# Ledger of designs, part 22: miniprotein binders against Mucin-6 (MUC6)

Target 1, 185 residues: Mucin-6 (MUC6), of Homo sapiens (Human) (q6w4x9r395to579)
Amino acid sequence: GHCSLEGGSFVTTFDARPYRFHGTCTYILLQSPQLPEDGALMAVYDKSGVSHSETSLVAVVYLSRQDKIVISQDEVVTNNGEAKWLPYKTRNITVFRQTSTHLQMATSFGLELVVQLRPIFQAYVTVGPQFRGQTRGLCGNFNGDTTDDFTTSMGIAEGTASLFVDSWRAGNCPAALERETDPCS

## First folded at step 7 (miniprotein)

Design zb0 (from yb4 with K30R)
Fold by ESMFold2-Fast, scan of step 7:
Structure zb0 (fold): chain B 185 residues (1-185), chain A 112 residues (1-112)
Amino acid sequence: as target 1 above (185 residues)
Amino acid sequence: DIREEVKKLLEEARKLIEEAKKAGDEEAVRLLELAVRTLEEALKTGDPERISYALLFVSMALIEAAEKLGDPKAVELLLKAQELLYKALEENNPELIKEAIKLIKEAAELLG
């Protein structure tokens, strides 16, 4: 399966359902029992340019009990808070430059990430067949059925992308856009 | 010809993959196979920049092998190759890529 994060806030799920959202938070992109050491792939979004209505991908994070690998739009790669020169490896994960504008993170457990650094920061997630029906997060459930791709972190299928996305926030993020439109709510 | 030099390097790297398999070093096999595939894909593009990045990855995989085998001469060659590759990327100079390939191949031959 393939999931893409493109053009700021556009997402296409593993089951090929496209959607767009606006948000300024870290979101769970992919969780699965197939990821070792309680692993999760996360996407960080922030305001883009001077517009308060537009947001864009600014970093991708792979987090497990052993590693916190951050790939950011400023082209810095860190693991557990320490900057790493590429190519970089751990036992199960290798991060290297494929082109001047593309980084690749390859793993031993069937997850691959390609990050486009320029001209627009974008991410492409590939998972092996063992992940079928075993994923949750912004990339959907990878079960071959697009009608339930907006399944929230509580297991509820939603009809709108906004409720789905909000359910996958990592941590306690302020609703920055809504604060600017409705500061009292 | 960069293509022919890379082809010779790939032959030496594949021998090291077989040696790692015989040693039961699954992590070395995974790393070397990934590096070799990356170099093969870069070679298909004919893009010197992509080939340079792939060679940096191959050199890292070989440094890991050289350190495990206790071969400081192989490490020295690979570190020099990395310097040449970074300089090749900075200067857009394919002759430096050819020199780096020779050093990486020499290191691979020492290891295998």
Scores: ipSAE 0.542, ipTM 0.820, lowest interface PAE 1.9, mean pLDDT 82

Design zb10 (from zb0 with R30M)
Fold by ESMFold2-Fast, scan of step 7:
Structure zb10 (fold): chain B 185 residues (1-185), chain A 112 residues (1-112)
Amino acid sequence: as target 1 above (185 residues)
Amino acid sequence: DIREEVKKLLEEARKLIEEAKKAGDEEAVMLLELAVRTLEEALKTGDPERISYALLFVSMALIEAAEKLGDPKAVELLLKAQELLYKALEENNPELIKEAIKLIKEAAELLG
């Protein structure tokens, strides 16, 4: 299965359902029992520089009990808060530069991430067949049925993207909300 | 010619993959195969920058093997190769890539 995060705020799920959302939070892209050590892939969205109603992907995070790998639009890769020179590896994960504009994170557990750094920060997620029917998050449930791709964190299939997206927020996003309401900004 | 030197390096790397398979070292096999595929893809483009990134990856995979086998000479050669590759990227100097390839080949030969 293939899931993509493109054009700042467009998502195509593993079952090939396209949608768009506007949000300024960290969101769960992918959770699965197939990911070791309670692993999860997450996406960080922030406001676009040209419009308050537009948002863009600014970082992708892989989080497990052992690792917090952050790949940001500024081309910095960190693990557990420490900047890493590429190529970089842990036991099961390797992060390396494919081109001047593309990074790849390869894993031993059937997950692959390709990040385009320029001209627009974008992410492409590939999962092996062992993930079929065993994924949850913004990338959908990978079960071959697009009608339930908007399954919320509570297990409810929604008809709209907005309720689905909000259910997969990973943080309370106080900084983004406070900046938006600041009259002096 | 960078292409010919890379092809020779790929032959040595593939020998190490076969040795890792015989040893039952699945982690080493996966890492080396991924690094070799990355280098093969970079070589098809003919782009010195992409080849340099792939060679850094191959060097990392070989360092992991060298440390596991306890070969400090191979590690030293590979670290020197990485320094040359970073310099090649900074200076846009393809001659440093050729020097790095020679060191990586020498390290791979020591490990095989």
Scores: ipSAE 0.277, ipTM 0.711, lowest interface PAE 4.2, mean pLDDT 81

Design zb11 (from zb0 with R30Y)
Fold by ESMFold2-Fast, scan of step 7:
Structure zb11 (fold): chain B 185 residues (1-185), chain A 112 residues (1-112)
Amino acid sequence: as target 1 above (185 residues)
Amino acid sequence: DIREEVKKLLEEARKLIEEAKKAGDEEAVYLLELAVRTLEEALKTGDPERISYALLFVSMALIEAAEKLGDPKAVELLLKAQELLYKALEENNPELIKEAIKLIKEAAELLG
């Protein structure tokens, strides 16, 4: 299955359901029991440099009990807070340049990530067939049915993207308070 | 001819994959197979820049194999190849790519 994060704020799920959202937080893209050591793939969104209402992808994070790999739009790759020269590998994860504008993160457990750095920061997630029906997050549940792709973190299928996206915010993000006090909204 | 030199390197790398399989080293098999596939895809594009990045990845995979086998000469050759590849990318110089391929082949032959 393929999931894409394109054009700043457009997402296409593993079951090919497209949607758009606006948010300034870290969001869970993919959680699965197939990811080792409580692994999760996450996306960081922030306000665009030109627009008060538009948001864009600024970093992708793979977090597990062993690793915190961050790939940012600044073209810096870190693991557990330390900058790494590419190509870089851990026991199960390899990060390398595919082209001058594209990085690839490959894993031994069926997850692959391609990040476009320029001209716009975008991400492409590929998972093997063992992930079918076993994914949660912004990339959907990968069950072959698009009608339940907006399943929230509480297990409720929504008809629209907004509640779905908000349910997948990671940690103590102040997005709700920012929304209430934003004079431009 | 970069394409022909890369094809020879791929033959040596595939031999190392078979040796890793015989040794039961699943991590080495995974890494080497990924590196070989990456280089094969880069070669299909004919783009020297993509080939250079793929060769950096192959050299990293071979360094890991060389360290496990305790071959410091192979490590030395591969590190020199990486330095040449970085210079090739910065200077847009395909002759440095050819020199790097030669060093990577020599290292792969030492490891086989």
Scores: ipSAE 0.344, ipTM 0.727, lowest interface PAE 3.3, mean pLDDT 81

Design zb12 (from zb0 with F57W)
Fold by ESMFold2-Fast, scan of step 7:
Structure zb12 (fold): chain B 185 residues (1-185), chain A 112 residues (1-112)
Amino acid sequence: as target 1 above (185 residues)
Amino acid sequence: DIREEVKKLLEEARKLIEEAKKAGDEEAVRLLELAVRTLEEALKTGDPERISYALLWVSMALIEAAEKLGDPKAVELLLKAQELLYKALEENNPELIKEAIKLIKEAAELLG
């Protein structure tokens, strides 16, 4: 399965459902019992440019009981608050520069993350088949049915993206604004 | 120039892959094979920047091997090579890439 975070605020779920949102918070992208040590993948969004109404991806975080790996748009990688020179390795996770504009986080547990640093910060999440039907978060439930891709943290299927996105906030942040879907951007 | 130095390094890295296979270290084999493949692909482009990133990947795989084998000199050489590669990327300086390759090759020879 493939989930993407592109164009600043555009998300495509594992079941290929596209949506957009406006928000300034850390959001849970992916939780699964397949992730070791209570692992979760998260995305940080913040205001971008001169327009205070536009938001964009500014960092991706992998958090577990052992590690807090942050990859930011400033091309800084930290683990547990300490800056790391690449390539960087832990027992199950390796972060390295795949190209001059792309970083990759490879894992031993079927999760891969590629972040595009330039010209716009974007992220691409790939999970193995063991994750099918066992994911939660902004990337959807990976069950082959797009009608329930907006399943909230409380287990309720919503018809709109705003309540879905707000349910996956990982901190005390403003609620996401409703946005019209723009599939061309 | 850089292409010839990289080709020599690839020969040493492939020897280490065979040693890792004999040791039954599946993780080391995967990391070294990925690093070698990345370096081979970078070499085809002739782009010093891509070659530098691939060499950083190779140095990381070799550091893991060096730590498991208990060779602190190899680790020291590889860490110095990484510093030279980052400096090469900042300055667009191919001479620093050559210096880094020499250190990586020396470390690979100590490990194999």
Scores: ipSAE 0.000, ipTM 0.215, lowest interface PAE 13.6, mean pLDDT 76

Design zb13 (from zb0 with F57Y)
Fold by ESMFold2-Fast, scan of step 7:
Structure zb13 (fold): chain B 185 residues (1-185), chain A 112 residues (1-112)
Amino acid sequence: as target 1 above (185 residues)
Amino acid sequence: DIREEVKKLLEEARKLIEEAKKAGDEEAVRLLELAVRTLEEALKTGDPERISYALLYVSMALIEAAEKLGDPKAVELLLKAQELLYKALEENNPELIKEAIKLIKEAAELLG
């Protein structure tokens, strides 16, 4: 299965359901029992450009009990807060430059991530068949049925992307509240 | 036929794992085990993209061996193979995968 994060805020799930959103937070992209050490793939979104109306992907994070690998739009790769030069290798994960504009994170557990750095920061997630019906998050449940791809963190299938996306927020996002109280209006 | 090439690569990758284990190269073992898993999945799905990723893992393991042995020709062949594999992924072109396989085999023969 393939899930894509394109055009700043456009997502296509593993079951090929496309949607857009305008959230600015860290979101759970993929959780699964198939990921070792309570692993999760997360996406960080912030406002694009000067306008506060647009949202764009700014970083992708792989978090487990052992690793916190961050790949950001400025081409910085860190693990547990320390900058790493590519190729960066661990026991189960290798991050390397696939092309002049693309980075790849390869894993031993059936997850692959390709990040486009230029001209627009985008991400492409590939998972093996062992993940079928065993994923949750923004990339959907990978069960072959698009009608329940907006399953929230509470297990409820929603008809709209906004409630679905909000349910997969990770941690606190005070930036959204500060922008609501914009002093210029 | 790409399926027959993949089957041959699986057998070669398994042999390379044994050699890497004897050499104590744990990172090479990890990369080759990734390659084996990815090639097995490629046989099940017929996905040429997975073949390209598996070959990239093999090439990375062999580059580490080539650099340790100081073999610049093997490194050059493997870097050219990686260039073809990246292009195969970008253009969805299986003929480039066949060309990369030939270069990887030539590099593996040089390394011994």
Scores: ipSAE 0.000, ipTM 0.120, lowest interface PAE 16.8, mean pLDDT 72

Design zb14 (from zb0 with L56M)
Fold by ESMFold2-Fast, scan of step 7:
Structure zb14 (fold): chain B 185 residues (1-185), chain A 112 residues (1-112)
Amino acid sequence: as target 1 above (185 residues)
Amino acid sequence: DIREEVKKLLEEARKLIEEAKKAGDEEAVRLLELAVRTLEEALKTGDPERISYALMFVSMALIEAAEKLGDPKAVELLLKAQELLYKALEENNPELIKEAIKLIKEAAELLG
């Protein structure tokens, strides 16, 4: 399955349901028992800074008991708060530059992330078949049925995106958006 | 020229993947296979920048293998190759890419 975060505020779920939302927080993009050490993929959104009052993806975070890998629109990659030069690896996770504008995070557990840094920050998530029917978050439930892709964190299937998106807000808003690029810290 | 040297490097890297498989080193196999696939894809584009990034990745995978095998000479060559690849990107100099490939290939041969 493929999930995309494009054009600043457009999302297409693993079951190919497109939607758009507006938000200025950290949201859970993907939770699954298939992710080791209580892993979760998160997306950070903030105002785009343009006159239309749109919101845009500004960072993607992979969080587990061992790692907090942050890839930001400022082209900085950190793990547990420390800036890392690419290519970078931990046990089971590798982050590397595929082109001058694209980074890839590959894992041993069936999750892959491609991040476009320029000209617009965008993310593409790929999961293996073991994730089918076992995902939760903004990327949907990956069960082959688009009608319940807006399943909230409380387990309620919504017909529209509004309440669905709000239910996946992570408790670190706005702390994640205050994280500044500092190569010496 | 670059294509021929990269192909020879890929042959050495594949031999190391097979050695890692025989040793049961699943993490080394995973990292080397991913790096090899990345380099193969970059080579198809003919883009020196993409090839340079892929070579940095291959170098990192080989450094991991070299440290486990206790081969400081291979690590030294791979670190020099990384330095040359950064310079190649900064200077847009494909001759530095060729020099880096030779060092990476030499390191891979030492590890095989």
Scores: ipSAE 0.410, ipTM 0.765, lowest interface PAE 2.8, mean pLDDT 80

Design zb15 (from zb0 with L56I)
Fold by ESMFold2-Fast, scan of step 7:
Structure zb15 (fold): chain B 185 residues (1-185), chain A 112 residues (1-112)
Amino acid sequence: as target 1 above (185 residues)
Amino acid sequence: DIREEVKKLLEEARKLIEEAKKAGDEEAVRLLELAVRTLEEALKTGDPERISYALIFVSMALIEAAEKLGDPKAVELLLKAQELLYKALEENNPELIKEAIKLIKEAAELLG
């Protein structure tokens, strides 16, 4: 399955349902029992640099019990808060520059992430067949049925993207002020 | 010069993939396959950044093999090569890539 985060605020689920939202938070993009050590893929959105009403993807995070890998639009890769030179390797994960404008996170557990850095920060998620029917989050449930792709964190199928997206907010949302005061962020 | 070195490393990486498969080292196989694809792209584009990344993948795979074989000297050489390659990326300095290639070749010879 393929899920994409494009054009700043557009998402296409694993079941090919497109939607758009406005949000300034960290959202659970993919959660599955197929991910080792309680792993989850998350997307960070913030206000667009040129518009008050628009939001855009600014970072992708892979979080597990051992790792917090952050790939940001500033082309910085960190793990557990420490900046890493590419290619960077952990036990099951390798992050590297695929092209001058793209980074890839390759894993041994059937998850692949490609991040476009320029001209617009975008992300592309690929999962193996073992994930079918076993995903939850912004990328949908990967069950072959688009009518329930807006299933909230409480298990309720919604008709609107906004309620669906809000249900997948991760804890503490990054504040705009925190990013503005950090010269390395 | 560097293109010929890259071609030779590509052939050696393909050989290492087969050895890693026989050893059951799936992680080394994965890293070496990434290195092969990256080296093939480096040959097409001539991009020194891609050459550095490919060589770091090769060094990572060889470190896995060296650790399994218990060769601390090979590990030391490969870690030093990796430092030079990261520095080459930071400084945009192709001379450091040549130094790293020498260390990787030395380590590969120790590993067999």
Scores: ipSAE 0.000, ipTM 0.248, lowest interface PAE 13.4, mean pLDDT 74

Design zb16 (from zb0 with L56Y)
Fold by ESMFold2-Fast, scan of step 7:
Structure zb16 (fold): chain B 185 residues (1-185), chain A 112 residues (1-112)
Amino acid sequence: as target 1 above (185 residues)
Amino acid sequence: DIREEVKKLLEEARKLIEEAKKAGDEEAVRLLELAVRTLEEALKTGDPERISYALYFVSMALIEAAEKLGDPKAVELLLKAQELLYKALEENNPELIKEAIKLIKEAAELLG
């Protein structure tokens, strides 16, 4: 399956359902039991000064229990807050320059990410067949049925993209620490 | 012709992958397979820029193999190839890409 984040505010899910949204937060793009160590792929959106859209993709994040790899529109790659020279590798993940304007993150677990840095920051996600019916997030559920691609974090299929997208907000925190500790809870 | 020279390099790289498999070096196999796949995809485009970056990645994977084997001549050839690839990208000069391919192929032959 292929999921794309293009043109600042456009998303096409793994089941090929296109939609647009506007937001200034970190959103869960992909969660799956197939990702090791509670892994998740996330997308960061912020206000856009150069676009017809109000907001644009500014970074893509892969977060697990050991790693927080950030690929940002300023062409900096960090892991756990430290800038890394490319090509960069961990046990299961390799980040390298595919062209002068494109980076690729390849993994041993069936996830591939291509990031276009210039002229417009965009991302392309590819997952292997083992992910079929086992994905959650902005990229949809990859079950071959586009009618339930707007399934929220609570498992409800919505008719509008705005409710779907808002349910996948993660703030600027890791997915595992998505919920603020509520003093009243 | 860049395509023909890259195909010969890919044959040598695939031999090294098989040797790494026999040695049980799973990390080397994974890195080399990724680099080879990247070069194969770049070759399909015919784009000299994409091919140059893919060749750089292959040279990096081979350097890791050469360091474990203690082959300083192979490392020297691969570092020279990386210099040529950077110059090719800066100057938009495909002849430097051909020179880099020859050096990478020679290094792969030394390692296999």
Scores: ipSAE 0.013, ipTM 0.450, lowest interface PAE 7.4, mean pLDDT 77

Design zb17 (from zb0 with E49D)
Fold by ESMFold2-Fast, scan of step 7:
Structure zb17 (fold): chain B 185 residues (1-185), chain A 112 residues (1-112)
Amino acid sequence: as target 1 above (185 residues)
Amino acid sequence: DIREEVKKLLEEARKLIEEAKKAGDEEAVRLLELAVRTLEEALKTGDPDRISYALLFVSMALIEAAEKLGDPKAVELLLKAQELLYKALEENNPELIKEAIKLIKEAAELLG
């Protein structure tokens, strides 16, 4: 399965359901019992100032009990707060530069992440077949049915992206339903 | 010619993957297979920077294998190769890439 975070604030789920949201927070992108040590992939969004949504992806985070790997739009890779030279490896995770504009995080547990650094920060998530029906978060539930891709953190299938996205906030942030009006729009 | 030197290195790396499989070193196999695929993809582009990034990855995988085998000379050669590759990226100097490939190949031969 493939999930993408493109164009600042567009997401396509593992079941190929596209949506867009407005929000400035850290969001759970992927949780699964297939991820070791309570692992989770997260996406950080902040204000861009130029789009109608005014938000864009600024970092991707892989968090587990042992590691906090942050890949930033500033082309800095850290683990547990320490900057790392690439290629960098842990027991199960390898982060390396594939091109001048792309980084890859490869894992031993069926998760792969490719990050485009330039010209626009974007992320592409690939999971192996063992994740089928066992994912939750912004990338959806990977069950082959797009009608329940907006399943909230409480397990409720929503018809709107805003409630779905807000349920996957991983920090103390304002709800995506509450946003500033751009007077120049 | 960088392309021909990389092909020779890929041959040595593939031999080490086979040896690591026989030894049951799953971590070395994982890293070497990923690094070899990255290098093969980089070679198809002909981009010296991309080849340098892939060679850094190969050197890291070989260091992992060398440390487990207890070969300090191989580790020393690979660390020197990494220095040359970072310098090649900074200076856009393909001669440093060729020198790094020779060191990585020598290390791979010591390990196999």
Scores: ipSAE 0.301, ipTM 0.730, lowest interface PAE 3.9, mean pLDDT 81

Design zb18 (from zb0 with R50L)
Fold by ESMFold2-Fast, scan of step 7:
Structure zb18 (fold): chain B 185 residues (1-185), chain A 112 residues (1-112)
Amino acid sequence: as target 1 above (185 residues)
Amino acid sequence: DIREEVKKLLEEARKLIEEAKKAGDEEAVRLLELAVRTLEEALKTGDPELISYALLFVSMALIEAAEKLGDPKAVELLLKAQELLYKALEENNPELIKEAIKLIKEAAELLG
């Protein structure tokens, strides 16, 4: 399956359902029992200054019990708070420059991440077939049915993106206060 | 001609993939497959930075093999090659890439 974070704040789920949202927080992009050491992929969004969207992707984070790999729009890669020269290799994960404008995180457990650095910071997630029906987060549940792709962190299938996105917030942040709830505000 | 030498290294990397598969070294196979894809992209785009990254993957895979075979001389040559490749990336100096290729070839010859 393929999931993409494009154009600042557009998301296409593993089941090919596109949606757009506005947010300035860290969100869980992908959780799965197929990820080792309680691994999760997360996306950080902030107010846009470089994108067509009102908010835009500014960093992607892979977090497990062993690693906290952060790839940010300023082209800095860190693991557990330490800046790393590329290519950077752990036992199961390799981060490297795929092209002059793209970084790739390749893993031994069926997850691949490609990050476009320029002209717009974007991310592309690929997962192997073992992840089918085993994913949770902004990228959806990967079950071949788009009608339940907005399944919240509480397990409720929603018809709209707003409650779905809010349920996948990964930490304390002012995103809810800055979210536009009234078009005339 | 660095691109012509890289084409020959690409052929050798494909042979190394087959050897790594026979040896059951899944990590070496993964690194060499990344190297092949990166070299193919480098040849298409002409980006010398990608050539350096591909050679770093090759050196990582060969270090895995050298450590398993217990060849400290091959490991030393490959670590020197990695230092040159990182300097090539920092300085945008393709001459360092040529020296790194020489060291990688010497290490590969020692390993078989």
Scores: ipSAE 0.005, ipTM 0.357, lowest interface PAE 10.8, mean pLDDT 77

Design zb2 (from zb0 with T38I)
Fold by ESMFold2-Fast, scan of step 7:
Structure zb2 (fold): chain B 185 residues (1-185), chain A 112 residues (1-112)
Amino acid sequence: as target 1 above (185 residues)
Amino acid sequence: DIREEVKKLLEEARKLIEEAKKAGDEEAVRLLELAVRILEEALKTGDPERISYALLFVSMALIEAAEKLGDPKAVELLLKAQELLYKALEENNPELIKEAIKLIKEAAELLG
């Protein structure tokens, strides 16, 4: 499955459900029992550029009991607070530059992350078949059914993105706001 | 040409994967298999920049193997290859990529 974080605040889930939100927090992007050492992928959003009403992705974090790998829009990669030169490896994870504008994090456990650094910071998550029906977070549940992609951290399927996104906050921050546009706007 | 030199390097890398499998070195197998995949993907694009980044990954994987085997000559060749690859990226110079591939291939042959 593929999940994408694009255009600052657009998300497309593993089951291809698109949505948009405005928020300034760290959010759980992906949790799964398939991730070792209580691993989780997280996305950090903050206010974007000169506009206080727009928010965008500013960092992606992979957190486990062993590692805290942060890839930021400033093109710095850290693990457990220490800056790393690329290519960088641990036993199960490698982070390397694919192009001048793209980084890749490859793992031994079926998770792959591609980060676009420029011109807009964006992220693309790929998971293997073993993750089917085994994911939770902003990327959805990967079960082939889009109607339950907005399953909150409490296990409730919502019809709108705002309650769904708010339930996946990983920090102490304000509630996210859903932004919807009319097809004619 | 770069394409033919990379193909020769891929064959040496595949031999090293088989040796690592026989030795039961799971970490070496994982890193070398990933290196081969990355290099094959880069070669498919024909982009010298992508090939340079892929070769930096290959050199990292081979340095790990060389250090385990205690082969200082292989390590020296691979570190020199990395210097050439960084210069190739700064100067957009494909001749430096060719020179780096030759050094990486020599290191792989010493390890195999």
Scores: ipSAE 0.290, ipTM 0.698, lowest interface PAE 3.6, mean pLDDT 80

Design zb20 (from zb0 with R50Y)
Fold by ESMFold2-Fast, scan of step 7:
Structure zb20 (fold): chain B 185 residues (1-185), chain A 112 residues (1-112)
Amino acid sequence: as target 1 above (185 residues)
Amino acid sequence: DIREEVKKLLEEARKLIEEAKKAGDEEAVRLLELAVRTLEEALKTGDPEYISYALLFVSMALIEAAEKLGDPKAVELLLKAQELLYKALEENNPELIKEAIKLIKEAAELLG
C-alpha cells in the first residue's frame, strides 16, 4: 500500500481516498501492531501562507521507544535531537539520499518512506501486505474500503475530514478548527 | 571511467548479496541491496556522489560481518573508509573515493 502527502496540504490514503489536510500540529500518519517498539510515523504541519487555512508539511518523524528520527524541510536529519550525516543507519532503519532531491528511509519491518525535499516538501509512504487492515492514522486503515478511511482515534467513522484529522493530533496543540479566527461557509 | 567502476562495484555487490544470504545475514543483505540500488542510480545520473553513498552501504554491511566474526582490524579499516567517503562528499574529491575503495577491499580480504 501507498499513502502520499503532496502539494503541502493533500493526503491520499492507502485505500486511495484523497482529502485536504488542514492543521498546524504534529499528526499521526501511521500506527500499527506491525511496527516494532511501539513505532509510529508522524507528520508536522505549519502555516504556509497568510490565510489561516493554508498549511504545509514541514517534517516527518519516525518515533519508537529507542528512536526519534526527524526529516525536515531544511534537509536536516536528526535522531534523538542529534544531527546525522547520511547515510545514517540504526539496527532496522537506514536513511539515505536516494536522488539529489529525495531522501529515503528504508526499514526491515515493511515500512518505507520517501521524502521529496525540492521543489515542494512531500512524503510518500509504502507498507507491505502484512499491514493490510492493521493501520490507523491519517493514511487510513488499508482495508480496501474507502468509505471508512475517516476512522478517528476512537474508532468512529466520520463523514468529514476535519474531525478525522483532529482526532489524530500527536501533541497537545489546539485543534485546527479552534485556531481559526474567520469561519468559512 | 565512472561507468566502468560502477559496473565492477555492481557485480561485486551482487556477489556479496549471495554470500550474505547463504550466511543468513539479513541486515547485510538489506544494506547491500541498498548499495545495488544506489549504484544503479549512479549509472543513470553519472554523479560520483552516488558512488560514495553506495560504498558507505557496502562498508556498513561489511562492518556487520566483521563484528560478528570478531575482527576489530576490519572494523577499523571500514570506519576509516567511511570517514574518507564522507570527506569525498563534502569536498567533491574523487581521489578520496579511490582511497576508500582500497580500504574496503583490504577489509573484505581480511573477512574472506
Scores: ipSAE 0.005, ipTM 0.254, lowest interface PAE 13.0, mean pLDDT 75

